VH-VL binders against q9umr5. Designs and how they scored, part 300

Target 1, 268 residues: q9umr5
Amino acid sequence: SYKPVIVVHGLFDSSYSFRHLLEYINETHPGTVVTVLDLFDGRESLRPLWEQVQGFREAVVPIMAKAPQGVHLICYSQGGLVCRALLSVMDDHNVDSFISLSSPQMGQYGDTDYLKWLFPTSMRSNLYRICYSPWGQEFSICNYWHDPHHDDLYLNASSFLALINGERDHPNATVWRKNFLRVGHLVLIGGPDDGVITPWQSSFFGFYDANETVLEMEEQLVYLRDSFGLKTLLARGAIVRCPMAGISHTAWHSNRTLYETCIEPWLS
Short names: E, the ipSAE of ESMFold2; O, the ipSAE of OpenDDE; V2, 0.75 times the mean of E and O plus 0.25 times the DockQ between their complexes.

## First folded at step 13 (VH-VL)

Design yc4 (framework fv_nofazinlimab; at its last fold request DockQ between E and O 0.64; V2 from the best seeds 0.00; counts 0 for: pae E 2.5 > 2)
Fold by ESMFold2, fold request of step 14:
Structure yc4 (fold): chain C 268 residues (1-268), chain A 123 residues (1-123), chain B 112 residues (1-112)
Amino acid sequence: as target 1 above (268 residues)
Amino acid sequence: QVQLVQSGAEVKKPGSSVKVSCKASGGTFSDYAISWVRQAPGQGLEYLGEIIPIFGTANYNEKFKGRVTITADKSTSTAYMELSSLRSEDTAVYYCARTQYDILTGYSDFDYWGQGTMVTVSS
Amino acid sequence: DVVMTQSPLSLPVTLGQPASISCRSSQSLVWSHGNTFLNWFQQRPGQSPRRLIYKVSNRDSGVPDRFSGSGSGTDFTLKISRVEAEDVGVYYCMQGTHEPLTFGQGTKLEIK
């Protein structure tokens, strides 16, 4: 009766983190087949995001094949970028709801407490030197690092985010946009007390301009140019924004009120 | 001068639980991961799992999932490993060790080790 | 799980002579271009392990230059150019590329 749900975890994470989310789904939508993909756990979550996308693609194919009516994706943090790439590269996906749970969709520019352990001696203003190098792009964090003060380096060096955002020309841009637009709903979840995603509005496709002023999704060039389909999705009423204050980054999948308000309605 | 200091030796009966502590000093506790490794008498080394304290969640070797719980207390710079349903085969020295994931310098696994905690499980 | 196989498991060596320990993994340990998370540890009798080599060939601080590491992919070697009395102990290789982290069986180095 209910569409299957596929869960994709975030940075330095594993399927164990979602046990409460599984409980909530079981209580409110009994009989829903939920698969928490147990790939790229722990340190393997730092592997290049294209490698992760390939592995997750292979895992979701049989699940989608068994559910011709469609599936839902719940994708947390870094996992939301993996899922957005899946929607672009899979011409055979049948995703109805893509639920992006506090994901850095427009990138990350923060040396917050949660990321300091990866950059203990570096300031965020210097990380572009590492991340926008071939060496840095071998690590997932750098695949979505978005320094608003070095946009030219970002556009040239990003092997992942600049491509899936359509910010750099590539042969697959038209096909990826077409594939992404087949999603039924894009559900964006996040909030100001997250403490990791910087700016937190990245979860809603907002991001800094060169003065570190946050521009909303509708003010972003990728939206205005409709480079991967955001403007088209918004125009057809397919984008749902569900901000919630008071939730830290590690608590999004274990907060009952967040689940009931922002997730449950989309698990048809 | 990072130091990892572990709690003292323990003797336990089968079926009980043990909790070993690992207190870090000389560094910023939130900047690295703490891993747990054990060594049965006369045997090799076996990885149990790790925690990154700022995340508060752990990744476990599947062999021990369900019996091992790894936690951290940021306020005391202390990591803990708890092993439940003890068996005589769990008799071992339990070590904590540090991993630093600094992307600038590359990964650095187990550059510092605790002194070890002997856990003896006997009837 | 990635299986790490060391050879030999027991290594008696004459003082002042070279020693070599082999470590083979069941899967490639290559993470990325030039990154392979293969480590070597020394455990002296009654002590905690001590890291000697990280990322195949990088010597840790305070480790004598007679220790060297080499290898690629699935085959790795720890060499001691001139064994000293203080080198007695058990040597372990460990891979950090794949979860879970796994160790070799250990090689016990003894002075003949």
Scores: ipSAE 0.544, ipTM 0.800, lowest interface PAE 2.5, mean pLDDT 90
Fold by OpenDDE, fold request of step 14:
Structure yc4 (fold): chain C 268 residues (1-268), chain A 123 residues (1-123), chain B 112 residues (1-112)
Amino acid sequence: as target 1 above (268 residues)
Amino acid sequence: QVQLVQSGAEVKKPGSSVKVSCKASGGTFSDYAISWVRQAPGQGLEYLGEIIPIFGTANYNEKFKGRVTITADKSTSTAYMELSSLRSEDTAVYYCARTQYDILTGYSDFDYWGQGTMVTVSS
Amino acid sequence: DVVMTQSPLSLPVTLGQPASISCRSSQSLVWSHGNTFLNWFQQRPGQSPRRLIYKVSNRDSGVPDRFSGSGSGTDFTLKISRVEAEDVGVYYCMQGTHEPLTFGQGTKLEIK
């Protein structure tokens, strides 16, 4: 039988958004038990990501316990960060495939309509004043705000991304790395036409340098230092990169071609 | 000025579906979220769900999950609420309302309301 | 779900006299970032609800200053300093801190 699939949604999302994905899975992998976790839906998705990690952990533990053969995670957008953190804090997870579906894995730094919607009076160049305050870090979106022009503030104030990346030293860094490395495969999905994830390469652990030049995963300090196991995963062939053009951010979970090309192969 | 104009009254049979529309004007549709609230005769207000058109995401009150579908058409600045498997208990005035999100200032819930749409479910 | 409990449910008031409505939430409405999303709505007979107060104590534009909101945590109050005839209707508190959004039962204000 197919391994159970657990789905984690993104910002302001709900289980309804994944109705097509469920259909695809049911058609191609009949009998698969798919659980879309309806936690932190809507505005609750703005809560601190560590709070979300805790909630989702409580939900996935029973599912994993009932699936000794392992499970697959499909984590969309903000959910991808939640899942990465989840796998970092769980020393006994049994995740075979971690599918990161258009997630800002290396953070977010963009003047998108998305940002303007959330911060109508702020530009990305000034958001560091808000996001890197204790107050700002109470919002999920600030937990993965990564300002390349204020690296010192990011490293010192980011209470989530900098920690799970191992960019800031903390007592759990070694253990989290060990836990994360339990994953069978890390499937990274994203694309240039996303329109929300900025830069889109963030979904592949690429990100801006101080000059806003996008560097690839292998050029990132987190990779070079293997701070959370990215280099190790790549070395053992556990990282799969699946870029796809022509897909907007809200369509990653409802595109059949994307599913067949990037998701389906990893649900066996 | 901001206005939310809803579709007209509906009379439906049990088991059928109803789809109510809410057209927004006087502002930028994509800058806001649209929520649906209903009120049974002589009763209080009940939240059904919300859609954020710019994100294409909808969130629902668990009580109605599976029966309520909220959609939006940005091109017409119109939000829709569809309720299926109608029951007599679904007889109510259905309202759409506008919400603005702003991390800095917080949420501004339901600053404007539609005129309401009466939905009657009877055999 | 967060339960919003209003009291009283019926509020007969003499014209010119003050009125007070209490709203209690089953859990704190304060976000970790400190914001509290408690709103008050007025619904006059045959009309749609109208927001009077947002975030505990902020009056909407056009709302007379005789309306005021206060409170914190789980206890909130709407006050009308001097009730007028146009104030007849049902008043609802509503929390927007937790999903799903929930309303109080409503308080029916009538003139004696």
Scores: ipSAE 0.881, ipTM 0.932, lowest interface PAE 0.6, mean pLDDT 96
ESMFold2, look of step 13: ipSAE 0.510; ipTM 0.777
ESMFold2 (binder alone), look of step 13: mean pLDDT 88; pTM 0.914
OpenDDE, look of step 13: ipSAE 0.671; ipTM 0.862
ESMFold2, fold request of step 14: ipSAE 0.412, 0.504; ipTM 0.738, 0.778
ESMFold2 (binder alone), fold request of step 14: mean pLDDT 88, 88, 88; pTM 0.912, 0.913, 0.908
OpenDDE, fold request of step 14: ipSAE 0.870, 0.868; ipTM 0.928, 0.928

Design yc5 (framework fv_nofazinlimab; at its last look DockQ between E and O 0.61; V2 from the best seeds 0.00; counts 0 for: pae E 7.0 > 2)
Fold by OpenDDE, look of step 13:
Structure yc5 (fold): chain C 268 residues (1-268), chain A 123 residues (1-123), chain B 112 residues (1-112)
Amino acid sequence: as target 1 above (268 residues)
Amino acid sequence: QVQLVQSGAEVKKPGSSVKVSCKASGGTFSDYAISWVRQAPGQGLEYLGYIIPIFGTAYYNEKFKGRVTITADKSTSTAYMELSSLRSEDTAVYYCARTQYPILTGYSDFDYWGQGTMVTVSS
Amino acid sequence: DVVMTQSPLSLPVTLGQPASISCRSSQSLVWSHGNTFLNWFQQRPGQSPRRLIYKVSNRDSGVPDRFSGSGSGTDFTLKISRVEAEDVGVYYCMQGTHEPYTFGQGTKLEIK
């Protein structure tokens, strides 16, 4: 039998968005128990990510317990960060494949229409003033805002991304790394035509340097320092990178080709 | 001035579907979400869900999941609410309303409403 | 779902006299960021709902200052200092903090 699949949605999203994915999984892997978690749906997805992590943890624990052979996680967009954090804080998770579906794993820094909609009076260049305030950090989007021009503020004020990345020292860094490394495979999915994740390479742990040059995962300090286990995972062949062009952000979970190419192989 | 103009009254048979439109004007359609609320005759207000046109994402009240579909056409600044498998209890005035989600200022829910669309479901 | 309970459900008022409507939520409507998404709507006979108050105490543009909202946490109040004939209608509180959004039962304000 196929391992259960747990799906975590993104910002302003819900389980309904994954109806196509469910169809694909059912068709290609019949009998798979797929649970799309309807937590923090809609505007509640703006709640602090740690709050979301706790909520999702409570939901996945029973599922994992009933699946001693392991489970797969499919985590979309913001959900990918939630899942990474989840795997970091859970010392007993049994996740085989962690599929990060177009997630801003290294954060977000862009002036997309998406951002403008959320912050109509602010540009990315000044959003740090808001996001790195205590008030700003009460919003999920600010929890992974990563301003490359204000790295000091990011490192000091980011209450989520900087911590799960191990970019800021904290007492749980070693344990979180250990926990995260329990994952069988880290499947990173994203693409240049996403239009929301900025830079799109963030889905592959790439990100801007101080000059807004996009550096790859292997060039990131978090990798070089193996702060949360990326280097280790890569070394043991546990990281899968599946870039795909021609897919907009809202289509990652509903594209059959993407599913067959990047998701299905890891649902065994 | 912001206006939401909805489509006209509908009379439907049980089991059929209805699709109500809501055209926004006087503002930037993509800057807002459109929510749908219904009101049965002589009853209170019931929230159905919303769509964020710029994202193309919709949220549905679980009570209506599977029957309600909310869509939007940015090119025409029009939101749609389709309700399928209609029942007599679905007889109501359906309203669209504008919702703002600016993080900086918080959320502003339902500051503008459509005129309502009466949907009558009868055999 | 968050249950919104209004009281009274019927509110006969003499012209010129004050009116008060209570709205209680089954759970706190306060977000972690501090905002409380409690709205008050007025629905005059035969009309669409009109938002009067947002975030507990903020009046929408064009709303007379005789309308005021107050409250915190789970208890909220809409007050009309001097009821006018045009105030006849049904008033609804609504929480926008938790999905799905929910409304109170409505309070029907009538002139005695």
Scores: ipSAE 0.509, ipTM 0.809, lowest interface PAE 1.8, mean pLDDT 94
Fold by ESMFold2, look of step 13:
Structure yc5 (fold): chain C 268 residues (1-268), chain A 123 residues (1-123), chain B 112 residues (1-112)
Amino acid sequence: as target 1 above (268 residues)
Amino acid sequence: QVQLVQSGAEVKKPGSSVKVSCKASGGTFSDYAISWVRQAPGQGLEYLGYIIPIFGTAYYNEKFKGRVTITADKSTSTAYMELSSLRSEDTAVYYCARTQYPILTGYSDFDYWGQGTMVTVSS
Amino acid sequence: DVVMTQSPLSLPVTLGQPASISCRSSQSLVWSHGNTFLNWFQQRPGQSPRRLIYKVSNRDSGVPDRFSGSGSGTDFTLKISRVEAEDVGVYYCMQGTHEPYTFGQGTKLEIK
């Protein structure tokens, strides 16, 4: 029988958005128990990410308890950051595959439809003035806003991303790394035509340097220092990179070719 | 300046469906979330759900999930609310209202309303 | 669902005198770190609702300064310092912090 699958949605999203993904799983892995977590929908997806992590943790515990052989996570967009934080704070998780579906794992620095929706009078170059304030950190997108031109402000003000990346010292860093390393596989999915995640390589732990040149995962300090376990996972052969062109941000969970290529093989 | 104009009154039989339109003007439709609220005659206000047209995502009050469908057409700057399996207690004025970015400051929460659409459900 | 309770439901007031409407929520409306999505609406007879106050105390543009909002947590108040004839109508509080959004029952303001 197949391990249960837990689905975590993204910003301005809901469980309804995943109906096609559920159909694909049912066809290829009949009998799989799939739970799409119906928390923090719509406007509530803008709540602080630590609040979301706490709520999703409470929902996930009974599902994991009923599946001692393990579960899989499929986590979309902002949801991938929630899931990565879950894997860090839960010392007893039993996640085999963590499937990160176009998630801004190294942060976001883009003028996008989401940015206009949240801050229509701001450009990405100015958003650090809002996001790197206590008021700004009350919004989820600011919890992972990563301005490469104001790295000192990011490192000081980020209440979420800088912590889960191990970019700022904190007393839980060693424990979070240990917990995260319990995962069986990290499956990274994204592509150049996403249109929202900026840079799109953030979905693969790549990100801009101060000149907006993309440095790949292996060039990032968090990888080189193995701050939360990326180098260790790669050395184990536990990281799978599955880029796919031609998919817009809202279509990742409704593209059959993507599912068959990047998701299906990991739903043991 | 900003205006929400709704479709005209409807009289329906129980068990049928109704679809109410809400056309936005005087602003940029991609900046809106369109909410739907109803008011039974002489009663208070009841929230049905909303849509964020730029994302195409609709969110529903659980009380109405399965009976209400909220959609939007960006090309015509129009949101729609369809209520199915109508009952006599669905008789109400149906309003659309907007929220414009930035919604977390509460600056534009329901700051403009449509004129209302009377839906009467009778045998 | 968050229950919003208004008091009084009927508010007769003498022209030129102050009026006060209370709104209580069944749980805190604090979203995070001081954001509280409590709104006040006015519905004049035969008209659509109109927003007066957003986020507890912020007056919408074009709303007379005789209207003010206050409160925190679960208890909120709309005040009219000097009631005018055009203020007749029903006043609703609404919370936007928790899904589904919910309204108070309404307070009908009448001139004695």
Scores: ipSAE 0.027, ipTM 0.559, lowest interface PAE 7.0, mean pLDDT 88
ESMFold2 (binder alone), look of step 13: mean pLDDT 88; pTM 0.902

Design yc6 (framework fv_nofazinlimab; at its last look DockQ between E and O 0.75; V2 from the best seeds 0.00; counts 0 for: pae E 4.6 > 2)
Fold by ESMFold2, look of step 13:
Structure yc6 (fold): chain C 268 residues (1-268), chain A 123 residues (1-123), chain B 112 residues (1-112)
Amino acid sequence: as target 1 above (268 residues)
Amino acid sequence: QVQLVQSGAEVKKPGSSVKVSCKASGGTFSDYAISWVRQAPGQGLEYLGEIIPIFGTANYNEKFKGRVTITADKSTSTAYMELSSLRSEDTAVYYCARTQYPILTGYYDFDYWGQGTMVTVSS
Amino acid sequence: DVVMTQSPLSLPVTLGQPASISCRSSQSLVWSHGNTFLNWFQQRPGQSPRRLIYKVSNRDSGVPDRFSGSGSGTDFTLKISRVEAEDVGVYYCMQGTHEPYTFGQGTKLEIK
């Protein structure tokens, strides 16, 4: 029988958006219990990410308890950051595959239609003034906003991303790393035509340096210092990279070829 | 001035579907979220769901058990609500309403409403 | 679903006198520091609803200053300081903090 699958949605999203993904799983893995968590839908997806992590934790506990053999996570966009934090804060999670579906794992720094819609008078170069304030940190987007030109402000102000990446010292860093390392596989999915995640390599733990040149995962300080376990996971062969071109941000969970290539193999 | 103009009244048989349109003018349609709310005769207001065209997403009230579909056409600045498997209790006036999300200044929930579309479900 | 309970459901008022409508939610409507998405709507007979108040206490443009909103958490109030003939209709509170968005039952304001 197949392990249960838990799905966590992204910004301005809901459980309905995953209807096609559910159909694909049912076709290839019949009998799989799939739960799309119906929390923080729509506007509520702008709530602080730590609030979302707490709510999703409460929802997954009974599911994991009923499946002692383990579960899988499929976590889309912003939801991938919620899930990574979940894996760090839960001493007792039993996640086998963590499937990160076009998630801004190293943060976001882009002038996108999403940015213009949410902050219509702001550009990426000046959003740090809003996001790196206590008021800005009340919004989920600012929790993973990562301005490569204001790294000192990011490191001091980020209430979420800098902590789960181990970029700032905190008392839970060692425990969070230990918990995260209990995951069986980390499956990283994304692509150059996403159009929202900026740089798109953030989905693979790549990010800009100060010149806006993308450094890949293995060139990042968080990888080199192994601050939350990426180097250890890669050395175990537990990291799977599955890039795919030609998929826009809203189409990742409704593309059959993407599912068959990048998701299906990991739903044991 | 923002205006929301809806399609005309409809009479439908049980088990059929209805699709109501809501054409927006007087602003940039991509900045809107369009919500749908209904009111049965002599009753209060009930939220059905919304669409946010810039994200390409719709959010629904689960009470309708997948019977409602909300879409948008940016080229015509028009939102649509389709309700399937109609029942007599679906007889109501259906309204569209706008929300604008300027997060820095607060949300503008339902600040403009359409004129309403009467949908009557009878045999 | 968040249940929104209004009282009274029927409110006869003498012209020129104040009116007060209560709205209670089954759970907190606080989104974040200073943000509570509680709105008030007026529906005149035969018309579409019209928003009066957003975020608890903010009047929409063109809404007379005799309308005011207050409250926090789960308890909210709409007040009309001096009722005029044009104020006849049904008043609804609505919460936009939690999906699905929900309305109170309505309060019918009538001139006695």
Scores: ipSAE 0.097, ipTM 0.620, lowest interface PAE 4.6, mean pLDDT 89
Fold by OpenDDE, look of step 13:
Structure yc6 (fold): chain C 268 residues (1-268), chain A 123 residues (1-123), chain B 112 residues (1-112)
Amino acid sequence: as target 1 above (268 residues)
Amino acid sequence: QVQLVQSGAEVKKPGSSVKVSCKASGGTFSDYAISWVRQAPGQGLEYLGEIIPIFGTANYNEKFKGRVTITADKSTSTAYMELSSLRSEDTAVYYCARTQYPILTGYYDFDYWGQGTMVTVSS
Amino acid sequence: DVVMTQSPLSLPVTLGQPASISCRSSQSLVWSHGNTFLNWFQQRPGQSPRRLIYKVSNRDSGVPDRFSGSGSGTDFTLKISRVEAEDVGVYYCMQGTHEPYTFGQGTKLEIK
């Protein structure tokens, strides 16, 4: 039998967005128990990510317990960060494949329509003033706002991303790394035509340097320092990178080709 | 001036579906979410769900157990609410309303409303 | 779901006199960021609801200053300092903090 699949949605999202994915899974892997978690839907997805992590943890624990052979996680967009954090704080998770579906794993820094919609009066160059305040950190999107021009503020004020990345020292860094390394495979999915994740390479742990030059995962300090286990995972062949062009952000979970190419192989 | 103009009254049989439209004008459609609220005759207001056109995401009140589908067409600045498996208790005036999501100030929900669409479900 | 409880449900008022409507939520409506998404709506006979107050105490544009909202946490109040004939209708509180968003039962304001 196929391992259960747990799906975590993104910002302003819900289980409804994954109806096609469910169909794909059912068709290609009949009998798979797929649970799309309807937690923090819609506006609730703006809640602090740690709060979301706790909520999702409570939901996945019983699912994992009933699946001793392991489960797969499909985590979309903001959900990918939630899942990474989830796997970091859970010392007993049994996740085989962690599929990060167009997630800003290294954070977000862009002037997209998405951003403008959320911050109509602010540009990315000014968001650090908001996001790196205590008030700003009460919003999920600010929890992974990563301003390359204000690295000090990011490192000091980011209450989520900087911590799960191990970019800021904290007492749980070693344990979180250990926990995260329990994952069988880390499947990173994203693409240049996403239009929301900025830079799109963030989905592959790439990100801007101080000059807004995109550096690859292997060039990132978090990798070089193996702060949360990326280097280790890569070394043991546990990281899968599946870039795909021609897919907009809102289509990652509803594209059959993407599913067959990047998701399905890891649901066995 | 922001306006939400809804489609006309509907009379439906039990078990059928109804689709109500809500056309927005006077603003940028993609800047907002459209929520749907209904009101049974002589009763209060009940939230059905919302669509966020820019994200293409819809969120629903679970009470409706998947009977409601909310969609949006950005090209026409129109939101739609479809309710299936209609029952007599679905007889109500259905309203669309606008919600803004500026994070800086929080969101402003239901600042503008449509004129309402009466949906009557009767055998 | 968050239950919104209004009181009274019927509010007969003499013209020129003040009116007060209470709204209580079954749980706190305060977000972690500090905002409280409590709205007050007015629905005149035969009309769509109209938002009067948002975030507890903010009046929408065009709303007379005789309307005021107050409260915190789980207890909220809409006040009308001097009721006018045009104020006849049903008033609803609504919470927008927790999904699904919920309304009070409504308070029918009538002129004595």
Scores: ipSAE 0.476, ipTM 0.797, lowest interface PAE 1.6, mean pLDDT 94
ESMFold2 (binder alone), look of step 13: mean pLDDT 89; pTM 0.911

